# VHH binders against EKC/KEOPS complex subunit cgi121 (cgi121), part 14

Target 1, 174 residues: EKC/KEOPS complex subunit cgi121 (cgi121), of Schizosaccharomyces pombe (q9p7j3)
Amino acid sequence: MILPLFPETQVHVFVYENVSNCAAIHEQLISQNPIYDYAFLDAATILYKKQVYSAIIRALEDRRDEQMKTKTIHSEVILSLSPKTEISSAFRQFSMTKKSKNIVVVKIDSKLTEEEEFERLDKLVEGNRVEFSDEELQKLIDFKVLKKNYKLDPSTLENPLASILSSIALRGYS

## First folded at step 1 (VHH)

Design j35 (framework vhh_5j56_2)
Fold by ESMFold2-Fast, scan of step 1:
Structure j35 (fold): chain B 174 residues (1-174), chain A 127 residues (1-127)
Amino acid sequence: as target 1 above (174 residues)
Amino acid sequence: QVQLVESGGGLVQPGGSLRLSCVASGFSGFTFDYYAIGWFRQAPGKEREGLSSISSSGDSSTSYSDSVKGRFTISRDNAKNTVYLQMNSLKPEDTAVYYCAASIYRGPWTESSYDYWGQGTQVTVSS
């Protein structure tokens, strides 16, 4: 994927359902194994493709402006999903856990092609690949989690896209 | 406004089976697969009780009250905007009006946790 404001930045997004080895992946993330340098998100927190893209764009803007609050672009994507500028809270809200079942995986600045990343991730993730689409994401979302993470009220919850995107774009200013 | 219509109720003998259907329409914003669906019942002179629920799309996680666990099975067909309640080994005490209810956000196991309700379908278990 090519972003209009960041045309030289290669972005790949992968979705896996029914992942059986989340505990093992989580251990590798905690140990900072370079092989696992991706943003591993809990799919229960992601409703739309635009939600992921907005977080990626915000992370890339923060990198461009030398305002990253985390050590890697992938951790900055996780932070950027949160409406608040607090690293530990963002990771608790959006990162995969040992108990996650479905995950969204983001790779930025890949040295590999999309096909090569798929081959690599298939060796790391024991689950079923599905299309990165609003249709597939909406099968994996947990609305209780979404409501809590973005402070959505009942009227907003029926059509939350604009509220979510605004929360990501305005993070740290309100 | 989301509308729910129950069907499949009727008269059945003890030990018999019925399958209830709940068909949803009138969506604005979210499609059917976003909604968690619950089944409730109310017998004359008794409080409305929760029986079973199925989560919004994805994992299709189910739950059952102790009174129906092992006898009732909830399932959904998102392509048809329909949730089913398969009721086996029916007992006279299962006689009630059965309601389906929908919520985008599934709260506690109470009537107030659901946003939209059907009109109900009568189930009578009698010899």
Scores: ipSAE 0.000, ipTM 0.099, lowest interface PAE 18.1, mean pLDDT 81

Design j36 (framework vhh_5j56_2)
Fold by ESMFold2-Fast, scan of step 1:
Structure j36 (fold): chain B 174 residues (1-174), chain A 127 residues (1-127)
Amino acid sequence: as target 1 above (174 residues)
Amino acid sequence: QVQLVESGGGLVQPGGSLRLSCVASGFSGFTFDYYAIGWFRQAPGKEREGLSSISSSGDSSTSYSDSVKGRFTISRDNAKNTVYLQMNSLKPEDTAVYYCAARDFTSGYLPSAYDYWGQGTQVTVSS
């Protein structure tokens, strides 16, 4: 995807279900292995494509404005999903864990084509790739996790998109 | 590699106050504000005890153990790469070696882990 405000920035988003090697991937992320320089998200936390894109846009805006809170654009995406500016809490809330089974993977500023990134990721991730679509994401979401992460009440759970996007856009104003 | 240096310990009478400082250096790619900082202590013959923490980044949330809540205050000055522990109403039971410890954003994958530790500073509360 090409973002209107960031036309030079290539963005690739991948979804994997039934991943069996999350513990191995998690180990590589802790060690900051550069081969694993992606945002690895737990799909239990993602309901909409727009949720991911809003976090990407916020991260790119913070990079443009020299206001990044984290070392990499990919960690900034993870932070940007959170309504608060606390890095460790954002990772705990949204990043994949050793026990994750379904993941969303974001790559920004790839020097590879989307197909080359698919080939690379398919070697790193032992799971089934599915389409990045609202339909597929809605099969993987955990609404209890979503409610807790965005502090949604029962009335907003019926149509949470606007609340989620506002939380992402307004991060840091508390 | 991140290095932490504690200072401000010493001998104080019961009811007195001390301010501990934790100065961080040795950053590679991450600035100080990317690190959450905790204060811990260990008295002879006891396990290491967590006392207080202050979160990374803009909204510096704080936490305190029941044994020090209301008496100790944690704060940070990111421009000076420093975290402080203001200790008031000190008791003989507060006598211990005090440590600061840091965790960066990657430690979010290990929420209970602190990756970097100082060498400690002795606090003695006695007459």
Scores: ipSAE 0.005, ipTM 0.207, lowest interface PAE 9.7, mean pLDDT 82

Design j37 (framework vhh_5j56_2)
Fold by ESMFold2-Fast, scan of step 1:
Structure j37 (fold): chain B 174 residues (1-174), chain A 128 residues (1-128)
Amino acid sequence: as target 1 above (174 residues)
Amino acid sequence: QVQLVESGGGLVQPGGSLRLSCVASGSSGRTFSYYAIGWFRQAPGKEREGLSSISSRGSGSTSYSDSVKGRFTISRDNAKNTVYLQMNSLKPEDTAVYYCAADKLYFGSTESPSYDYWGQGTQVTVSS
């Protein structure tokens, strides 16, 4: 994907459902295995493509401005999904867990072609890849989790996009 | 790989205080901030006991075992790659070798850290 503000940055987003090896992936992430240098998100927390792209753009802006709060761009994407700047809370709210069933995986600055990245990641994740689309994401979201993470009231739950994007863009002020 | 070195142990009388330091080498201050650090102790003929832990700086999460809660305080200074254990109101039963250990939280957090890196320990003796 080409981001207008970051046209030289390679970005790939993958969605997997019915993942059976989340516990194994989680252990690799904790061990800091460089093969797993991706942002692994729980799909229960992601409703829109624009939600993911907004977090990516925020993370890239923080990297450009030398304002990153975390060590890697992928960790910064996870932090950027949160309306608050507290790192551990963001990871608890948005990162995949050993019990996750469906995941969204983000890769920034890939050294591989998109095709090679697809082949590589399919070997790491034991699940079914689906299209990165609003339609597919809406099948995997947990609205109770979304409501809690973004402090949504019943009136915003029917069309939460603007509220979510504002929360991401105004992190630290909302 | 991170190496941990404990210091600050020694002989102290009951009711006294000591501050232990755990210094990490082989990592940058930024990288160190992603490690959870725990303090443990082991007395002769007893099992190793977990005492306290502190998560990365941003989380502010600390925990304490019942045997030390209210007497010991854990803190960290990521700029110095150091974690401290302030020990107050020391008792003879606190006599042990004290160890610090580090667990990786790089890409995610865990409720139950598994410590991969251990220091060599520092002796604390509480005796009259």
Scores: ipSAE 0.000, ipTM 0.135, lowest interface PAE 13.8, mean pLDDT 81

Design j38 (from j37 with D103G K104E L105Y Y106L G108S S109K E111S S112P P113D S114E; framework vhh_5j56_2)
Fold by ESMFold2-Fast, scan of step 1:
Structure j38 (fold): chain B 174 residues (1-174), chain A 128 residues (1-128)
Amino acid sequence: as target 1 above (174 residues)
Amino acid sequence: QVQLVESGGGLVQPGGSLRLSCVASGSSGRTFSYYAIGWFRQAPGKEREGLSSISSRGSGSTSYSDSVKGRFTISRDNAKNTVYLQMNSLKPEDTAVYYCAAGEYLFSKTSPDEYDYWGQGTQVTVSS
């Protein structure tokens, strides 16, 4: 994927449904195993492709400006999805858990092609890959989780895209 | 370790149809949907030829060799640990032993060297 403000940065996003080994993946993430250096998101929290790309752009802006608050660019993506500036809160809201069934995986600055990353992830994730599309994401979202994470009012819940994107872009300034 | 068993082969007349099944059993802790499945065939005195493959995890991404495109259809039923190859408009040239194979790939692969687990094969004979 080519980002307008970061044309040299290679970005890959993968979506898996019916993942059976989330507990094993979660243990590897806690252990900070470098093989698992990806942003592993709970798909229950992601409604749109633009939501993920907005968080990636915000994380890349924070890295460019030497304002990252987390250890890696991937953890910064997770933080950037949250309207709050608290790292632990963001991870509780958006990161994959042992109980997750569907996940979104982000890789930034890969030395591998998208196909090679897919083959690597195929060895780590036991689930069904689906297209990274709004249609597929809308099958996996949990609207109760989305409402709580972005503090959506009933009036915004029927068309939440602009509110979500504004929350990501204006994190820490509202 | 994944074991694969093919079935559905037999004798059929030119223009006929057959449906092959590939049933998987036993795994090293991975679900069946994790594996990409390919169908291959080998006729006497010929190299093993890739025919069709279906991607892992129920995504349904499929590929077909030019020799079978439009005549063969691959599908999978992860609940039954089974992949099917529907073969239509069969020709004498389709006579071969048909194999299914499993590998840990998200995309369809057509080379035999790319697959880790193989069935024993099922004979398909197309003869008038």
Scores: ipSAE 0.000, ipTM 0.116, lowest interface PAE 17.3, mean pLDDT 81

Design j39 (framework vhh_5j56_2)
Fold by ESMFold2-Fast, scan of step 1:
Structure j39 (fold): chain B 174 residues (1-174), chain A 127 residues (1-127)
Amino acid sequence: as target 1 above (174 residues)
Amino acid sequence: QVQLVESGGGLVQPGGSLRLSCVASGSSGRTFSYYAIGWFRQAPGKEREGLSSISSRGSGSTSYSDSVKGRFTISRDNAKNTVYLQMNSLKPEDTAVYYCAADSKYWLGTPSEYDYWGQGTQVTVSS
C-alpha cells in the first residue's frame, strides 16, 4: 500500500508465523541493540493491513509535526496503534513478548530494498514468512486481545475496521 | 549484569506507612538509569503480582495495579541508583515479600518479563 503524503518514506511490513526465538529477540530489544531497530508487534493484536498503515501514517505525521512522544519512529508506530497516548500501556498492548508466536515487523526509513530487509530479518527471526494480507492476519489475531485493546462491543467486533482506524487517527484529542 | 537490593521492610500497624528502597549494587549501578524498574509482591501460597513500575525511557512515567493505586507511589533517583516505593494506608492484605525487578520495557510487566530480581524484603501489616 502507498502512504499518502509520505512518498519519500520507505516502509516495509513483514509477517512471521511460528517464531521460535521471540525470547531472544525480546532480550535484544530490551538491550536496545541497534540491529533490531524495527517495530516488533504481536500478531495477536493486528487484524487488518489498514490498522498497521494507519499507525505508521500517524507516527509519520507526528514526526513531521515534531510531536513524537517516543525516541524512535518505530516506537512511535507502537504508540500510534493504541487509542491512548500512554507510552508504556501501548507497548504492553501491542509489542511482541517473550511468549509471542506470530509477529508483525515494521521498518521505516530503510536504506535497503524489501528483499534485502527480508534477508536481514531472516537472520534475526526464526519463523516462517507469510504474506502481509488481511487473510493471513485474520489467521493470527486473538479477538479477546483486540476487543480489550480497542474497547470493542460484541456488535462492533463483527465489523471493527472503522472503530479501530478512528481510534488510531484520533488518539490524543481527549 | 545489574544486581538489585531491596530494603525498608518491617512490621507496621494497619493504616501505617513504609518506604521501600531498591538500590543497584556495585559497578552495575552505573547503568541503572537505563532500566525500567517494577515492584512486585508475593504472599505465602499466592503467585507473584505486579504492583507498580517506572520507566527509564519516559522519565516520570509510572503505572500502578488497581490494588495499590492511590496508596502507593513509585519514584526514581538516578543519581543514587535507587527506586522507591512509598506505601501509605497499609492493610493486613499488603503483608508479603516485596521484590524489585529490572529490564523490562513494559509499563507493568508480568514477572516472566523481568530478567533481574532482588532477593526481597518482608513487609508485615498486623496489630
Scores: ipSAE 0.000, ipTM 0.109, lowest interface PAE 18.1, mean pLDDT 79

Design j4 (from j1 with D103T L105S G106Y Y107L F108P S109F T110G P112D; framework vhh_5j56_2)
Fold by ESMFold2-Fast, scan of step 1:
Structure j4 (fold): chain B 174 residues (1-174), chain A 128 residues (1-128)
Amino acid sequence: as target 1 above (174 residues)
Amino acid sequence: QVQLVESGGGLVQPGGSLRLSCVASGFTFSGSDYYAIGWFRQAPGKEREGLSSISSSGYGSTSYSDSVKGRFTISRDNAKNTVYLQMNSLKPEDTAVYYCAATRSYLPFGSDSEYDYWGQGTQVTVSS
């Protein structure tokens, strides 16, 4: 994928359902194994493609402006999904856990083609690839988790997209 | 149930050394619940300062603030569920309460400003 504001930046987003090895992946992430340099998100927290794109754009803006709060662009994507700037809270809210079943994986600055990244990730993730689409994401979301993470009130629950995107874009200003 | 306990503080003369220990209860550093352990300090009337961190795993990285780099060394003993801070060439300005803290962030201290669990601290006094 090509982002209009960052056309030189290669971005790939993958969705896996029914993942059986989340505990093993989580151990590799804790050990900071460079092979696992991706943003691994719990699909229970992601409702829209635009939610992921907004976090990616915010992370890339922070990198461009030399204002990243984390050491890697992928960690910055995870932080950027949160309405707050508290790093540990963002990771608890959005990152994959050893109990996760469905995941969203983001790769930025890939030196590989999309096909090569698919082959690489398929070796790391024991699950079924599905399309990165709003329809597929809606099947995997946990609305209780989404409501808690973005502090959605009853008036925004019917159409939470604008509220979520605003929370990501205006992080640190509210 | 989850707690961190610091020990090893005390009174030492300038130029001396101390080794602080941080023991975890209710969780393990070799487990998958925590990503990094950090050491912090706070002197009276001053803001809390981060000093050093270490990842809990075999690919673990260490980091140090400029004020202690070359003088302090962080290490871990997973079998004892303990993280250490070896402090050498101590100065009067190192006088503070020293805390250990654990985080679920993928990144060690210097890239993460938030830690989830904190010990109660151990006093270090550097004075003649």
Scores: ipSAE 0.011, ipTM 0.255, lowest interface PAE 9.6, mean pLDDT 80

Design j40 (from j37 with D103K K104D L105Y Y106S F107P G108F S109L E111G S112E P113S S114A; framework vhh_5j56_2)
Fold by ESMFold2-Fast, scan of step 1:
Structure j40 (fold): chain B 174 residues (1-174), chain A 128 residues (1-128)
Amino acid sequence: as target 1 above (174 residues)
Amino acid sequence: QVQLVESGGGLVQPGGSLRLSCVASGSSGRTFSYYAIGWFRQAPGKEREGLSSISSRGSGSTSYSDSVKGRFTISRDNAKNTVYLQMNSLKPEDTAVYYCAAKDYSPFLTGESAYDYWGQGTQVTVSS
């Protein structure tokens, strides 16, 4: 995809459901295997495409401005999903765990084409690839997790988009 | 999920010793062992200062700030979900509220901002 504020930055987002090897992927992330240099998110935390895009844009802005709080652009995406600047809580809230079943995977600054990334990820992830769309994401979301992560009121849960996007855009400045 | 409680603070004379404990409540030993633990302090009118940390695996790799190196020792007992800070040769300038904090093991996270579970703090006063 092409982001309006970062048109020369290559961004790819992939969604997998029914993933059986999250524990193995998690171990590769801990060992810093460069093959796994992606942002691996728990799909239970993602409701909208715009939620992911907003976090990516925030991470890219922080990188541009030399204000990244984490070591990599991919970890900065994970941090940027959180309404707070508490790094470990952001990772606990949004990152894939050994118990995850559905995941969203973000790649920034790929040295590969989107098709090549698909081929590589399909070898790493033992699950079914689905379209990165609001419709597919809404099948995978856990509203209890979403409410907790963004501190949503019951009334806001019925239409949470604006609240989520504001939380991402305003973190650390409110 | 991890709640930290500090204890062992109090009033001590210069040159004295105190041992602080940081206990993780409601966590299993294996869960606790995944957390790196840091000790921090904050004196009135000053910024929070990092003092020491112990890594998440085994007996833990340790680090110390220059202000406490050689005087303070951090250790952990994963079976008891506890981290200790042994403080020797205490000085009046060590007077502060002492906090323990936990962070998940992650190769991507560094610095104080990586710690998101914080204890309530325990007061240490070094005075004659």
Scores: ipSAE 0.000, ipTM 0.118, lowest interface PAE 16.4, mean pLDDT 81

Design j41 (from j37 with L105Y F107S S109T T110K E111Y S112P P113S S114E; framework vhh_5j56_2)
Fold by ESMFold2-Fast, scan of step 1:
Structure j41 (fold): chain B 174 residues (1-174), chain A 128 residues (1-128)
Amino acid sequence: as target 1 above (174 residues)
Amino acid sequence: QVQLVESGGGLVQPGGSLRLSCVASGSSGRTFSYYAIGWFRQAPGKEREGLSSISSRGSGSTSYSDSVKGRFTISRDNAKNTVYLQMNSLKPEDTAVYYCAADKYYSGTKYPSEYDYWGQGTQVTVSS
């Protein structure tokens, strides 16, 4: 995908359900293996395509403005999903864990086509690919996790999109 | 899994300097470079406060609390499994027990509750 404000930046987003090797992937992420240079998100935390795109745009804005708080653009995406500026909290809230079952994977600045990245990721992830769509994400979300991460009350849970996007876009502003 | 030991504390006069060391040892087979390290202190009758952190990636991105920014410098030597806190221009109000702590994730925070492993602490006293 090409973002209007970042037309030269290649962005690919993939969704996998029923992943059986999350523990192995997590170990590769902790060891900082360059082959695993992606943002690996727990799908239990993602409700909308716009949620992911907003975090990507925020991360790219912070990179453009030399204001990144993390070492890589992919870790900056994970941070940007959080309404807080606390890096370890953001990773605990949104990053995949050894116990994750469904994941969202983001790749920025790929030199590969979307098709080539699919080939590569299918060798790393032991799960079923599904479409990156609101319909598929809504099957994988955990509303208790979403409520806790964005501090949603019952009135906003019925239509949380605007609240989530405001939290991402206005992260760090009171 | 990882064990942390602080050293380098002691008595110093106001305006003086100290360098604290945090050495990691482990039996789990994980390497020190996987961990983000934070420095914390606790004075009598006060809560434990975060001072500085260094991330697990590359040379380590650093952060500092406003009370120590410009006076303290955190650095790491992964070959020695060690993180340092260089403390300059020390003030009597810096008197506290200093702790290092390790977090499994790619960065550190200032919040004690987010760290999994803690050292036993080293006393720093700034007095004339």
Scores: ipSAE 0.000, ipTM 0.123, lowest interface PAE 16.5, mean pLDDT 81

Design j42 (from j37 with D103K K104S L105E F107Y S109K E111S S112P P113A S114D; framework vhh_5j56_2)
Fold by ESMFold2-Fast, scan of step 1:
Structure j42 (fold): chain B 174 residues (1-174), chain A 128 residues (1-128)
Amino acid sequence: as target 1 above (174 residues)
Amino acid sequence: QVQLVESGGGLVQPGGSLRLSCVASGSSGRTFSYYAIGWFRQAPGKEREGLSSISSRGSGSTSYSDSVKGRFTISRDNAKNTVYLQMNSLKPEDTAVYYCAAKSEYYGKTSPADYDYWGQGTQVTVSS
């Protein structure tokens, strides 16, 4: 995809359901194995494509402005999903865990095509790939997790998009 | 994957100084700078305790337990894959096996319990 303000940046997003090797992947992420240099998100935390795109844009803005709080652009995407700038909390809330079942995987600055990244990731992830669409994401979301992560009340939970995007955009200014 | 080796331990009299070194080796293409390093010790019959840490990010922010603040200094040389612990004004209660441990800060700052890689330890004995 092509992002406004970052047209030179290549972005690929992948969704996997029924992943059986999350514990093994999590171990590789903790050790920061370079072949796993992606943002591995728990799909239970992602409701909309725009939520992911907003976090990507925020991470790219922080990189441009030399204000990144984490070591990689991919870990900055994970941080950027959080309404707060506390790194360890953001990762526990949004990053995949050993108990995750469905994941969203983001790759930024890939020199490979989307299809080539699919082939690479399919060797790392033991699960079923599904379309990155609002429809598919809504099948994987955990509304209890979403409500907790963004501190949504019952009235905003029925139509949370604007609240989520505002939380991402205003991260660090509360 | 990281392998750690401690050195610099030995026998010293109370009030003396020692400098411990922790040397890391990793997989080809990975750098030591991706890891935070902590120093821990275990005295005979006691639980292992955390003493000091140095982060992987930024300036290498440091922390110290109250028992060693002002006496011990942690530093790192990423070009040499080495972390040091300078120990001054040593006391008999500092007698212990000293361990260095490494953790990736991929998730940011984490607790001492999150260290994944451990050295085999180096003995420090303070007695007169």
Scores: ipSAE 0.018, ipTM 0.254, lowest interface PAE 5.1, mean pLDDT 84

Design j43 (from j37 with D103G L105Y Y106T F107P G108Y T110K E111D P113S S114E; framework vhh_5j56_2)
Fold by ESMFold2-Fast, scan of step 1:
Structure j43 (fold): chain B 174 residues (1-174), chain A 128 residues (1-128)
Amino acid sequence: as target 1 above (174 residues)
Amino acid sequence: QVQLVESGGGLVQPGGSLRLSCVASGSSGRTFSYYAIGWFRQAPGKEREGLSSISSRGSGSTSYSDSVKGRFTISRDNAKNTVYLQMNSLKPEDTAVYYCAAGKYTPYSKDSSEYDYWGQGTQVTVSS
């Protein structure tokens, strides 16, 4: 379900495959260019829509409760994907890199419509947009990365949804 | 907004092949990539049937109805704002008006209600 606890918060999620300019985007993120104020995730780490929404909800809860560990809501989304509360580890695990090929982009508190954000991102991302759906995400996932990030055993890899969601919900215990 | 035009229909004998084209106008090549495209048909006296769909540009996730799976192939060329339906091993029961449809930010689907823009249709007749 999409954000029943935060009905006034605008959230947009975009998925791009075959991105050719990840190095350029990464350079802009390091320089803290405000035009790039999004959470840029490596799609190799994301298996389900619910995984992304769970992280968004955690980040919004932390902002509401004045418990954010990072400087921006978008950085907090990246942290919230990790089963640990260590910022450096979370960014290493989930953020896009210069070598990323497929990315998931999250925008929170947008003053623009979803369509207007797509037009804006089309200027920044040199890749092919695909639907934000479980079907499309499952084409981009790297199961070795997923297993490592969530400490999954081989038996849970065949149906990992519950394990991933519980890891996000139980940060510090997984 | 986008306008769709189908072409490639006609009369063909059973076992023959046709390639339908769906050309979009009113959007740039990049913005066209944000549309999911579906192919539908309507035979006389029947409801509109979803046949195949392709997601927004990327891998172009595809789906097919059981009646055409293995015989029809959908593909897209976003540089030309075009989606194709390659139809092989055509049967008399494939006779229908064929439509392409576009849904912006829509996941690919065979449900006609998920598409906002429709072409005018092209007639395909399979008869000896």
Scores: ipSAE 0.000, ipTM 0.132, lowest interface PAE 16.9, mean pLDDT 80

Design j44 (from j37 with D103E K104T L105K F107W T110S E111K S112P P113D S114A; framework vhh_5j56_2)
Fold by ESMFold2-Fast, scan of step 1:
Structure j44 (fold): chain B 174 residues (1-174), chain A 128 residues (1-128)
Amino acid sequence: as target 1 above (174 residues)
Amino acid sequence: QVQLVESGGGLVQPGGSLRLSCVASGSSGRTFSYYAIGWFRQAPGKEREGLSSISSRGSGSTSYSDSVKGRFTISRDNAKNTVYLQMNSLKPEDTAVYYCAAETKYWGSSKPDAYDYWGQGTQVTVSS
């Protein structure tokens, strides 16, 4: 994927279901192993492709403007999904955990092709890759988690897209 | 799958230098860039030990065992499907069969068990 505002930035997004080694991956993320330099998200928190893209764009804008609050662009993507500015709460809300079953993986600044990144991740992740599409994401979402993370009220639950995107774009402006 | 072949071994005097090559076949240069390559050696009666590894990320992140740090340098040329081990200041205790190995899971493990593909080895003998 090429982003209009960031045409030189290579972005890849992968979705895995029925992942059996989340505990092992989580240990590597805690130890900050460079091999795992990706944004590993719990798919229970992601409803739309646009949700992921909006977080990526926000992270890239913050990097461009020298306003990143975290050490890596991938951590900045995780932070950018959150409506709040607190780093630790964003990671608790959106990062994969030892108990995660389905994950969304984002790679930014890759010099590899999508196929090559997939080969890498397929060896790190013990699960089934599925299409990065709204249809597949809707099978993996947990609406209770989504409602809690974005503080959705009953009036927005039937069509939460605009509310979610606004929360991502306007993080820190309330 | 990938097939690995080592070359560049031989007889050298103490204090001398050798450059080993590990050439991969069965994959394109582009696909080869995905593999992490490790160098290992095995002397008679000893277990196989890890010496150095190089990942495919960026310029290739490298690691070295304490026994060879400062003397050996690992590098790669993905266009040629080749990884090199430059060995300087060689000692008699460096005498061993040298192996290259490839893996895709940990990218730079020092443990032989992490590697899925192995070469047949090349003999290095350091003696006067």
Scores: ipSAE 0.000, ipTM 0.110, lowest interface PAE 18.0, mean pLDDT 82

